# VH-VL binders against UPF0304 protein MJECS11, part 2

Target 1, 168 residues: UPF0304 protein MJECS11, of Methanocaldococcus jannaschii (q60310)
Amino acid sequence: MLSKIERLILANQYKILKILENTSEYDEIIKILEEGYEIFYDEILGHIFDELPESEGQFVLDILSFYDIVVEPYKQKNPNDHEIINHPYSYFKGFDGNSETKYMAFVRFLIEDQKKFSFVAKYAKKTDNFNSHFPMLDKYRKMVELWESKYNKKYDLKREEILDILNA

## First folded at step 1 (VH-VL)

Design c6 (framework fv_ciduvectamig_arm2)
Fold by ESMFold2-Fast, scan of step 1:
Structure c6 (fold): chain C 168 residues (1-168), chain A 125 residues (1-125), chain B 110 residues (1-110)
Amino acid sequence: as target 1 above (168 residues)
Amino acid sequence: QVQLQQSGPRLVRPSQTLSLTCAISGDSVSSNSAAWSWIRQSPSRGLEWLGRTYYRSKWYNDYAVSVKSRITVNPDTSRNQFTLQLNSVTPEDTALYYCARDSPEELYRYGMDVWGQGTLVTVSS
Amino acid sequence: QSALTQPASVSGSPGQSITISCTGTSSDVGSYNLVSWYQQHPDKAPKVLLYEVSKRPSGVSSRFSGSKSGNTASLTISGLQAEDQADYHCSSYAGSSTYVFGGGTKLTVL
């Protein structure tokens, strides 16, 4: 649902693009907006995705930070700690590309576009570009919640504290 | 672009509280991709990190051991700024004080990428 | 006393290479690959030059490189230029969510 003001703004935007690009391909879109043919609005707006809420974005930043700043540095410093290195959750596996698509896309944005989380980024090939192929949200939420509630998100975790979170 | 602008008194009496403010533009003090630090610089001690505040799902503070008992770093979301309060100052607290941005999701990795202009604070005897 | 030890000064001529050391302990530089270097020109705030020992922020010349061995991190400036004349500061993560800095090194380009 678009207000009359929003329709006016969008119609005028497309009229400007029409002139700048010297094209008639926006004529139908302009007509839809000016006349108010709501049934066709999704054809104009459908490629703009729903927002990832701020709290969910923070959650993704938190789990990536846990791996990038706590787990990966620990493994580099302790290469003979086979219990942690061989733990099922010893590296960030991504999110499920089918059921957690928005989260996977956000991870890819952070790593590929923003160039963040350099230690986690090394796992791109191993994880099919952070597509876990299995749902991970529930597991990562438990890990982040424990890191926050019991360990106050500190980065200087002892071995047993890291294991506690990995086993969450 | 992110800019940091500092304000506060340049002269503080011994035993009083040193208070400085850092105003943020181009980013939010509660941004999930930033942490906000205070650093000071003196000829005798060089650069010295004092503390930080940042928002991750709640507010966090970290403080250097040397000042932990007398320092507070506070965010103010309504004014988009953060402050330094340093209690019981001595002439040894005379220094050029900087506020700076650090990244919380990559704490300690990228260093301080945006700095304020600096404020010279003199603690007179 | 600064937590990390740097030489007070270093000098070189244009085109030469110089190296600045930053020595800590096993609880900071020796424990973590989280060393940053800052360049500071007179009357200016410091600018981050290197992070994670050897990584360069966007826009930093490849003439600046970093390394670490044991408790000592090193900044090397190759092809020294007049504009490199500045103070250089190292910092390291020191555990418990804290940082420590070196005393700074004044680079003079002769």
Scores: ipSAE 0.000, ipTM 0.527, lowest interface PAE 12.3, mean pLDDT 87

Design c7 (framework fv_ciduvectamig_arm2)
Fold by ESMFold2-Fast, scan of step 1:
Structure c7 (fold): chain C 168 residues (1-168), chain A 124 residues (1-124), chain B 110 residues (1-110)
Amino acid sequence: as target 1 above (168 residues)
Amino acid sequence: QVQLQQSGPRLVRPSQTLSLTCAISGDSVSSNSAAWSWIRQSPSRGLEWLGRTYYRSKWYNDYAVSVKSRITVNPDTSRNQFTLQLNSVTPEDTALYYCARSYDFLTGYAFDIWGQGTLVTVSS
Amino acid sequence: QSALTQPASVSGSPGQSITISCTGTSSDVGGYNYVSWYQQHPDKAPKVLLYEVSNRPSGVSSRFSGSKSGNTASLTISGLQAEDQADYHCSSYTSSSTYVFGGGTKLTVL
């Protein structure tokens, strides 16, 4: 359902785009909005996703920071620490593209559009562009919760502390 | 809009303590994503980072080796500000002092907001 | 520990490209992708120009680009304009959880 004010705003925006792009491609959309043909609203709004809550966004930033600032620098400094290097969770695996799609999309936005988390970014090919193909939320929540509650989210973690979090 | 406003004495005598305050508006000194630094600039040394304070479930401080024995960077959550205290100053501490914000994982340790700067002269 | 090494000055003419280098060690520039560049006009505080080696904040022209190879980070300014005349500073995060700055480079646009 779009309100009359929302329809007016959207119709006017498409009229502006029509002029700027010198195109008739928006004529049908404008008419749908002005006349109120609700059956076709999903043609306009179909690419708009539900929001990711601020707390969930912070959670994603926290797990990416753990890997980018703590784990990856540790592995670079300690290339012979095979226990950590070969740990199942030694690198950020992404989120599940089927059940955690909005989290995966946010990771891709942070890495591809915002160019953040450059050490994690190196795993794009290994992780199928951060699609883990298996739900990861519960595991990463346990890791972030342990990092926060037991280790106060410090960056200078010792080897045993990193292992403790990876084994959460 | 985040702003940093500096205050403190502009003239300090050798051997005394240099004390500056940075008042924060539009953000919290205890923000879990921010770190709060002091950086100075002199013609002979250019820009020099001195230290930072930040909150990650508890307060942390990091200091440059060159000043570590003389420096304290302290937050004040009730006034939403942080301070620089630099003990036993010498004329070599004469510089333009800035406070600055960084978001460690959001800006890759870049300093995205700076105070206006305070020129501190150490002279008798 | 030590400041990063930048050339003291660089010059160019409008429309040209220039590059400013920033050389450190494996414990700062070489060890991390946390290199930032700052533009400073006379009597003003520095403003962030690039972060994480090559990322531009909103509003920064695509004429400014960054790269890193080994222990050296580089800022390239293409299509030089008169308003680019300023001091440019690099900084890096270090393995001791501190920051180091370069000596600064004065860009003159002739």
Scores: ipSAE 0.006, ipTM 0.532, lowest interface PAE 12.2, mean pLDDT 87

Design c8 (framework fv_ciduvectamig_arm2)
Fold by ESMFold2-Fast, scan of step 1:
Structure c8 (fold): chain C 168 residues (1-168), chain A 124 residues (1-124), chain B 110 residues (1-110)
Amino acid sequence: as target 1 above (168 residues)
Amino acid sequence: QVQLQQSGPRLVRPSQTLSLTCAISGDSVSSYSAAWSWIRQSPSRGLEWLGRTYYRSEWYNDYAVSVKSRITVNPDTSRNQFTLQLNSVTPEDTALYYCARGYSEDYLYGMDVWGQGTLVTVSS
Amino acid sequence: QSALTQPASVSGSPGQSITISCTGTSSDVGGYDYVSWYQQHPDKAPKVLLYDVSNRPSGVSSRFSGSKSGNTASLTISGLQAEDQADYHCSSYTSDSTYVFGGGTKLTVL
């Protein structure tokens, strides 16, 4: 539900855009807002999703950082360490596109739009653009919690310390 | 190309705080691929790493045991710089002070970019 | 005293090879492959010569090579040239998430 004041503000914003863009494309939206046709509000608001809380965003940055600055550099330096290279969690697999959609979308935003995490970004094709196709939240939370609590989020970890985190 | 420019007082009296600034160009102080260190050099101790600051979702600091009780390395994202504060200085803190970058885009774990150096004398 | 042990001086003639050692413990040189070597000419800041034991930055001559065995890292300079006369410093990452340096080695090209 939109309040009467919210409807007024939105209708006026669409009227401004109509003038600036010299278009009639906003006429229906303006009428929906001014008359209060609630059944059609999802046509306007349907593309605006629920917030990803700041703490959850930080968690995603943390797991991406772990792979980008700890795991991937270690693998580059130690190409014959097959125990780590062949570990099930040796690369960032993404999040589940069905049950973890907001997290997957945030990863894609960070990598595609902000151009961050360049070493992780190289796995986009291998991971179906960071869609893991199975839930990952619990596993990554355990990894991040261990990296923070036991290892102070250090990036230059020993082999045994990396294995400890990967094994959670 | 990354460059580091150092500034700060070159003479400090015993018991006062030594403060130096390192201005960064060509990289961001909050870059995930970088860590920012202070290193000093004296004839008696050689090269001595003092501490670093780096951004990995939040700010972290590491300090050498020998100075840990007296040192702060602090980033300033608005001015793209980082500072050294060393409290309660003695003549033994007289040294040539360098700032340096520890990591690059290639994850170089050595100090790949160094400032010009600042000679700080601690005397009355 | 420095945490890592280097010889105070080494000398050689043009065209010869020399090796500088850098000895630590299992908590630094022996525990990690994060050993760097720096070349320092008089009145200049140190320049990275080798990183991660044996890797050369772009622009560093192939005459400089590095290795590590146990707690000792080594820098080898082949085909010595007059401009190689400088101080050489090793450093290593430690189990405390800190860095330590060696005492430095003065190379004299005779």
Scores: ipSAE 0.006, ipTM 0.576, lowest interface PAE 9.0, mean pLDDT 87

Design c9 (framework fv_ciduvectamig_arm2)
Fold by ESMFold2-Fast, scan of step 1:
Structure c9 (fold): chain C 168 residues (1-168), chain A 122 residues (1-122), chain B 110 residues (1-110)
Amino acid sequence: as target 1 above (168 residues)
Amino acid sequence: QVQLQQSGPRLVRPSQTLSLTCAISGDSVSSNSAAWSWIRQSPSRGLEWLGRTYYRSKWYNDYAVSVKSRITVNPDTSRNQFTLQLNSVTPEDTALYYCAREYLGYDYFDYWGQGTLVTVSS
Amino acid sequence: QSALTQPASVSGSPGQSITISCTGTSSDVGSYNLVSWYQQHPDKAPKVLLYEVSKRPSGVSSRFSGSKSGNTASLTISGLQAEDQADYHCSSYAGSSTYVFGGGTKLTVL
């Protein structure tokens, strides 16, 4: 539902874009807004997504940080530690593109747009661009919770401490 | 291009605090891909890593055992810089001080500041 | 004192190959493939030449190569050139999120 003022503002914005881009592509949108054809508002607003809450964003930063500063450096320093290297959760697998789409999109934003988490970033091809194809939220929440509550988010963890978190 | 520019006093008296600043351009001090280190060089000790600060969801610091009781490395995100404070200096702290960008995991320093010669003398 | 042992000086003639050793312990060089090498010209900051024993950053000449055997890492410079005259420093991860450095080697190109 858009108010008359919101419709006026949006219609005027599309009129400005129409002039700047020298295009007729916005004519239908302008008419929908000016005439008030509510049934078609999804054509305009459907590309604006719901917010990812700050706490959920922090959670994603935490799990990426765990892999980037704890797990990946450990594996480079210990190339013969096959138990950790071959562990099912030894690398960040992404989030499920169907059930965890918002989280997957945020990971892609952090890695592709902000160029963060360079050690995690090299797994993009292996993980189908961080699409795990199965839900990961519960597993990563347990890992982050254990890293925070038991290990105070320290990065210089011992072998047994890393295994403890990977097995969470 | 990443550049590190150092500033701070070059003469410090024994027992006082040595304070240096490293201004960063071409990268962010809160970048999740880097850590920010201080390294000094003297004829007697060679190169010596002193400490680092880095941001990964929260700020972390690591310090060399030899200076741990006297050293603080602090980030300043608003000015995109980080500082070294070394307390209770002695003539043995006389050295050429460098700030540097570090990659944790690969464990090397890819960009260095110009260096600041700090003399501890009365 | 430096934790890693390097020769104080080495020398060679243009076109020759020279090798600089860097000897640590089983707790640093012997335990980790995290040895880096730095070149330092007079009055300049160090510049990274190699990391992870043998890897070169972009822009570093293929004349520089690295290897490791046991507790000793080695930097080899082939086709020695006048501009290679500099100090060379090795570094290794030493555990507990810390680094150790060698004493440095002065290379003279005769």
Scores: ipSAE 0.011, ipTM 0.581, lowest interface PAE 8.8, mean pLDDT 88

Design i3 (framework fv_indenebart)
Fold by ESMFold2-Fast, scan of step 1:
Structure i3 (fold): chain C 168 residues (1-168), chain A 122 residues (1-122), chain B 115 residues (1-115)
Amino acid sequence: as target 1 above (168 residues)
Amino acid sequence: EVQLLESGGGLVQPGGSLRLSCAASGFTFSSYAMSWVRQAPGKGLEWVSSISGSGGSTYYADSVKGRFTISRDNSKNTLYLQMNSLRAEDTAVYYCARDLSYYDILTGFDYWGQGTTVTVSS
Amino acid sequence: QAVLTQPASLSASPGASASLTCTLRSGINVGTYRIYWYQQKPGSPPQYLLRYKSDSDKQQGSGVPSRFSGSKDASANAGILLISGLQSEDEADYYCMIWHSSAYVFGGGTKLTVL
């Protein structure tokens, strides 16, 4: 599972932490890594999650950007455009906490930890902290694909162009 | 609409200091990296400094390192450039620019302000 | 040696096409870089035109006509801005830019004259 180089790096990191924290808490982990007791590796790595691929991360940034820089500013400038304001997809609904958990976690990281997408962030209460409770991936992919292919990801979209993407 | 408005430029003596401001509106300021780019009279564009959306990362051109400090106040949607130990070669129009970045990765400028003029002369 | 080199001037006729080059220094592979293009008319701030890294990684600026396009010439180690159907209002200074070694680097600029 772990290469000898990875084990050396991890063992040395724990040795450094041991010195800095003046603790014996890492002694067993160091021994496991240095001796190569593979049966215990999962206990060390068990809380590290699989990667969100770069392309999927970019997709999430794209849909959040569409709402934050296109849709929300449009609604602020056009408060009487009830067709857009009342559209089923007029605000970012989050991702499904059951089937799209990694995407929902990434959105929460961007908004809560990095403090980004402030116009989208105001919907945290309304969306159960961006848990849509139904799958959103297919819908958002269609929206992002249309924004990219037909509108070249422009920010200065007109009313009919925004509606076109919301209806994707 | 995205709007960037610079202020704080003026005439200053060599060795003096100036603080430039850039007021941003029409977008979520904290989600974008911001930059300062300058242009000396009759010359080309020269990048000065950039700051990530969170303010956690800053970058400087070698010509201004140790003299200029870029900063931002996301609660006020304002970008700053503190310029110390000014030299004649710092004379330029200073532009505020929004980076295309969505994730603190610096990816070039999509909107520019009108610029503010800094003249360093005795 | 300069990281990015642009010809100081270029002239072309109305209705013709102009190819503006941005050459990367020897040892820096153009294939790796995203190249940004900016237009500046006298008395105005620069305007974002487009960026180009590859056909799958490119973006057009808002309001920029489709007659402006980006590409690369690997053999010349250069990025290219193509302006088709030249109009008098295209007369301007054009700058290329890349992010290299923790710095944004501009080319020296090309003054395009439409005569």
Scores: ipSAE 0.000, ipTM 0.489, lowest interface PAE 18.9, mean pLDDT 87

Design i4 (framework fv_indenebart)
Fold by ESMFold2-Fast, scan of step 1:
Structure i4 (fold): chain C 168 residues (1-168), chain A 119 residues (1-119), chain B 115 residues (1-115)
Amino acid sequence: as target 1 above (168 residues)
Amino acid sequence: EVQLLESGGGLVQPGGSLRLSCAASGFTFSDYAMSWVRQAPGKGLEWVSSISGSGYSTYYADSVKGRFTISRDNSKNTLYLQMNSLRAEDTAVYYCAKEGYEYGWFDYWGQGTTVTVSS
Amino acid sequence: QAVLTQPASLSASPGASASLTCTLRSGINVDTYRIYWYQQKPGSPPQYLLRYYSDSDKQQGSGVPSRFSGSKDASANAGILLISGLQSEDEADYYCMIWYSSAYVFGGGTKLTVL
């Protein structure tokens, strides 16, 4: 559903593009928007993805931060801590590319486009570019919840505290 | 608006090498992963290789691992495919494809460049 | 064994509907995969049509008419491309694709003939 103001704004944007690109390609879209032919709105908006809610984005930032600033630095400082190094969740595995697609895409955006989480980024090849191939949301949610509620999201976690979160 | 233009195809002998290029325009090249997809004469589509927007991650079909190398030059808006140890089975039209925002789907394709491996 | 199977050919009349199937190999549950569809006309590169995971997670390609739609048939373990109100311009090869096991896998393609 588009409001009249939204339709006016979009129609005017296409009129500007029409002039800048010297094309008649946008004439049909402009008419659809100005006349309000709702049946054709999906042809304009259907390629735009739904939002990833702010809270879900923060959740992804939190789990990536946990690995990037807590787990990976710990492993580098303690190369003989085989219990943590060999733990099943010792590294960020990504999100499932079929059922958790928006989360995986957001991780790729943060690492590839924004160049963030440099320690986690080193696992791109090992994790199939952070496609875990099985659902991870429930596991990471438990980990983030425990890090926040029990450990107040502190960075200087002790060995036992890191293990507690990895085993969440 | 989005344009992808492949070049570098040709006739090459078995065991030879060839480098394909894809010139991109109409979008912010460095923001999108790019792929090569091929089609043998009279056959279907076969994915060959993909590279992330930054070039950090690369992926290959099992049939080309160790022989082909995908790369990109974001300053020139150009995608490359270096093909070594070419075989008769590599004969195909090679398409440059732009990935959508999410994993691997191909929202825009180039016109293709033909590679023929024959003696 | 092929991961995705499509019938080689399908014929339908102008104005009718065509239902194109993309069957996943036994053991690969269609409910857990996003299915992408592409159209290819002779002498042309493929064109993206749409993707379908669920009714709440689907996406139409820019300029693709609403008469093209995606769905799934769980009993057949297949993704479905439905083309309603068939027109002569719909005569083409249609390919499905999924991301599976670190690879993009295409079906063999279906040649749709509009008679």
Scores: ipSAE 0.005, ipTM 0.528, lowest interface PAE 13.7, mean pLDDT 87

Design i5 (framework fv_indenebart)
Fold by ESMFold2-Fast, scan of step 1:
Structure i5 (fold): chain C 168 residues (1-168), chain A 121 residues (1-121), chain B 115 residues (1-115)
Amino acid sequence: as target 1 above (168 residues)
Amino acid sequence: EVQLLESGGGLVQPGGSLRLSCAASGFTFSSYAMSWVRQAPGKGLEWVSSISGSGGSTYYADSVKGRFTISRDNSKNTLYLQMNSLRAEDTAVYYCAKGYRYFDWLPFDYWGQGTTVTVSS
Amino acid sequence: QAVLTQPASLSASPGASASLTCTLRSGINVGTYRIYWYQQKPGSPPQYLLRYKSDSDKQQGSGVPSRFSGSKDASANAGILLISGLQSEDEADYYCMIWHSSAYVFGGGTKLTVL
């Protein structure tokens, strides 16, 4: 829903765009906003997605950081540690593009737009651009929760501690 | 292991200029934000400037804006601080500090030994 | 007014616990900030200890003993560094830091003295 002030602001912005773009295409939208035809508001807001809560964003940053600063450097230093290298969760697999779409989009934003997580970024081709094709939220939540509660989010983890988190 | 080595400090007169360098090793330099933090004799820590991994974003403390310029050469794994119009209050040990890939995540996780800048007539 | 305020000094006995405070200026809500803690011994550069925003947003530095922990006191608008089981090597200056208004801001530092 939109408040009267929000409707006034949006209607005025569309009036400005109408002038700048020399178009009548915004006339219907302006009328919808000024008259308050709520049934059509979703047509206007269709390109604006619901927010990703701060706690969920932090969660994504945490799991990416675990792989980028703990797991990937460990594998690089220990190329013969086949238990970790061949572990089912030894690399970040992305999020499910159907059931976890907003999380997958955020990962892509962080890696492609912000150029962060350079070690994880190398897996883009292998992971279908971080689309895991199966749900990952529950697994990554368990991993982050264990890293936080038992290991206080240390990035200098021992082998057995990394395995403990990967097996969460 | 991460190593940061500062150089370029010295004695300079008010109004003078100095260029500090920080040689980095033991990590992928271009992937990390870098910062300069100073400490006046017997005083606390004061952040001076930060630069993103690509060099595309820079931030400065109000006290040094317009006088200091932070830069980096990723091909040489080196961070720089160009200090112009130096004042007596700029006298401090200048530390090079490593951040994480985005600077509010894990700023200043490793520090160099520092280089001393003395501004005196 | 200073953005971050730390007591200049604190004394505690070996084996006891020390609670170091970092108070945010009135009008700045501690609940929204990630607070970083650094230890500096005489003649040495600072070293990173840990950061704390919430239990879900915290991180401990490499080699930092588990007896160091972070928390917050919302009623005092302060971040807290707790050092349990104090040892003589904990004698140092401790600094808190936040990212605020496009700047890193350090507290004035607290000198911890251990007998």
Scores: ipSAE 0.000, ipTM 0.486, lowest interface PAE 19.4, mean pLDDT 88

Design n1 (framework fv_nivolumab)
Fold by ESMFold2-Fast, scan of step 1:
Structure n1 (fold): chain C 168 residues (1-168), chain A 120 residues (1-120), chain B 107 residues (1-107)
Amino acid sequence: as target 1 above (168 residues)
Amino acid sequence: QVQLVESGGGVVQPGRSLRLDCKASGFTFSDYGMHWVRQAPGKGLEWVAVIWYDGSEKYYADSVKGRFTISRDNSKNTLFLQMNSLRAEDTAVYYCARDLYDYEGYFDYWGQGTLVTVSS
Amino acid sequence: EIVLTQSPATLSLSPGERATLSCRASQSVDSYLAWYQQKPGQAPRLLIYDASNRATGIPARFSGSGSGTDFTLTISSLEPEDFAVYYCQQYSDYPLTFGQGTKVEIK
C-alpha cells in the first residue's frame, strides 16, 4: 500500500528523527519500510485516521451553527420559554464515540483546538466532551435538512420555527 | 455521602400498575443521568431504562417499551418508574443507579433495591 | 443489541488462588466495559470501568484487561470476601446490556 518512493521518503524521515531525538526507537520502523514488510505498515500508519468527507464536515458545521447561533441565543433571550429550554434536543449532545467517532473527533477539534462555537462549548462537561453515547447522525441530519430546505439557514428564527426543527 | 433510596415496591396482580420512587441525596441530582436496573429472583442483572439529567432523553429495554415510563423531578431529587400492564416476568428487585456526570453509561452508585412481585 | 457472554458460569476456587473471568461481546465495544461484584442480598458494586480502570476503593488484587470483544477480570489472590457473583456490562451502545454473571464460589 506504500510506493517505493513513499517508503524511501518515510524511511529517510525516520532516520532524521532518529538523529534529532538521539534514539534507537525508529530502527525497526526504518527496517520495515526499507525491506517492504507490508504486514507491519499499519503499525506506522495506524495513528492516521480515514478522512471525514467535505460534505460531512459541512454537516457538522451546520448542526453546531444551528445550536450556537440560533438555539443558545434564543434561550438566553427567552429564559421563561420552558417548552424550548426543556425540549429533549434543546442543546447539542455530541456524537456517539463508537459508531460516530470521526464526527465526535471533529467536534472536539472545532471546539478545543479552533476555539469555535463558544455557546455550544459550555456543554463539554455535561456531554462527556461531546460523546453522546448514542447515535445522533439521523436526528441531526433531519434538523439540518429542515433548517436548510425550509428556513434557508436563517438565524433569526421565530419560536415556532425553532420548535419545528427541534421536533424533526 | 451519596445515597439512593428506592420505595414503592410490593405485591401486585398481573395487568395492574405500580410506581417506584428513588430519592437521591448527597450530590447535585440535576447534574446526573439516572437508570433503573432490575434483577429477577436468582437471575442476572437487566437494564430497564435511562433518563438524562434534564429529562430530555429517555431510552427503554425492549421488554418494557410501551409499558414503563421513566421520569424525574429535579426539584425533589427524585427519580420515578411508572410500571403499567405488569406481567409475571416483571417480578424483580428494582435498583436505581447513578450514571456519571458525563453520561458514561456505567454506574458508580446503586440503591439497595425494592422488590416488586407480580402474582399470577 | 450487543450480547455479552460470560465464562465460566461457575468458578470453584479456594482462598489464595487466582480467579480469571471472561466476558465476550457479540460486536466490538472498544473499551466501554465495566465489571460489578454482587454479594447475596446486596446491590452490585462497581469494580472496573473503561475495561481496565479500578473504581475508587477497589483493592489492587482486582484488575481488568481486554478491548474490542474479549475482556478479562482477574483477581490475583482470592480473599474470603471475594466469593460473589461478577457481571460485565457494556456501555458502547443502547440498550445497555449485562453478561449473565459468573459465580465465584468456595471449593
Scores: ipSAE 0.000, ipTM 0.454, lowest interface PAE 18.8, mean pLDDT 87

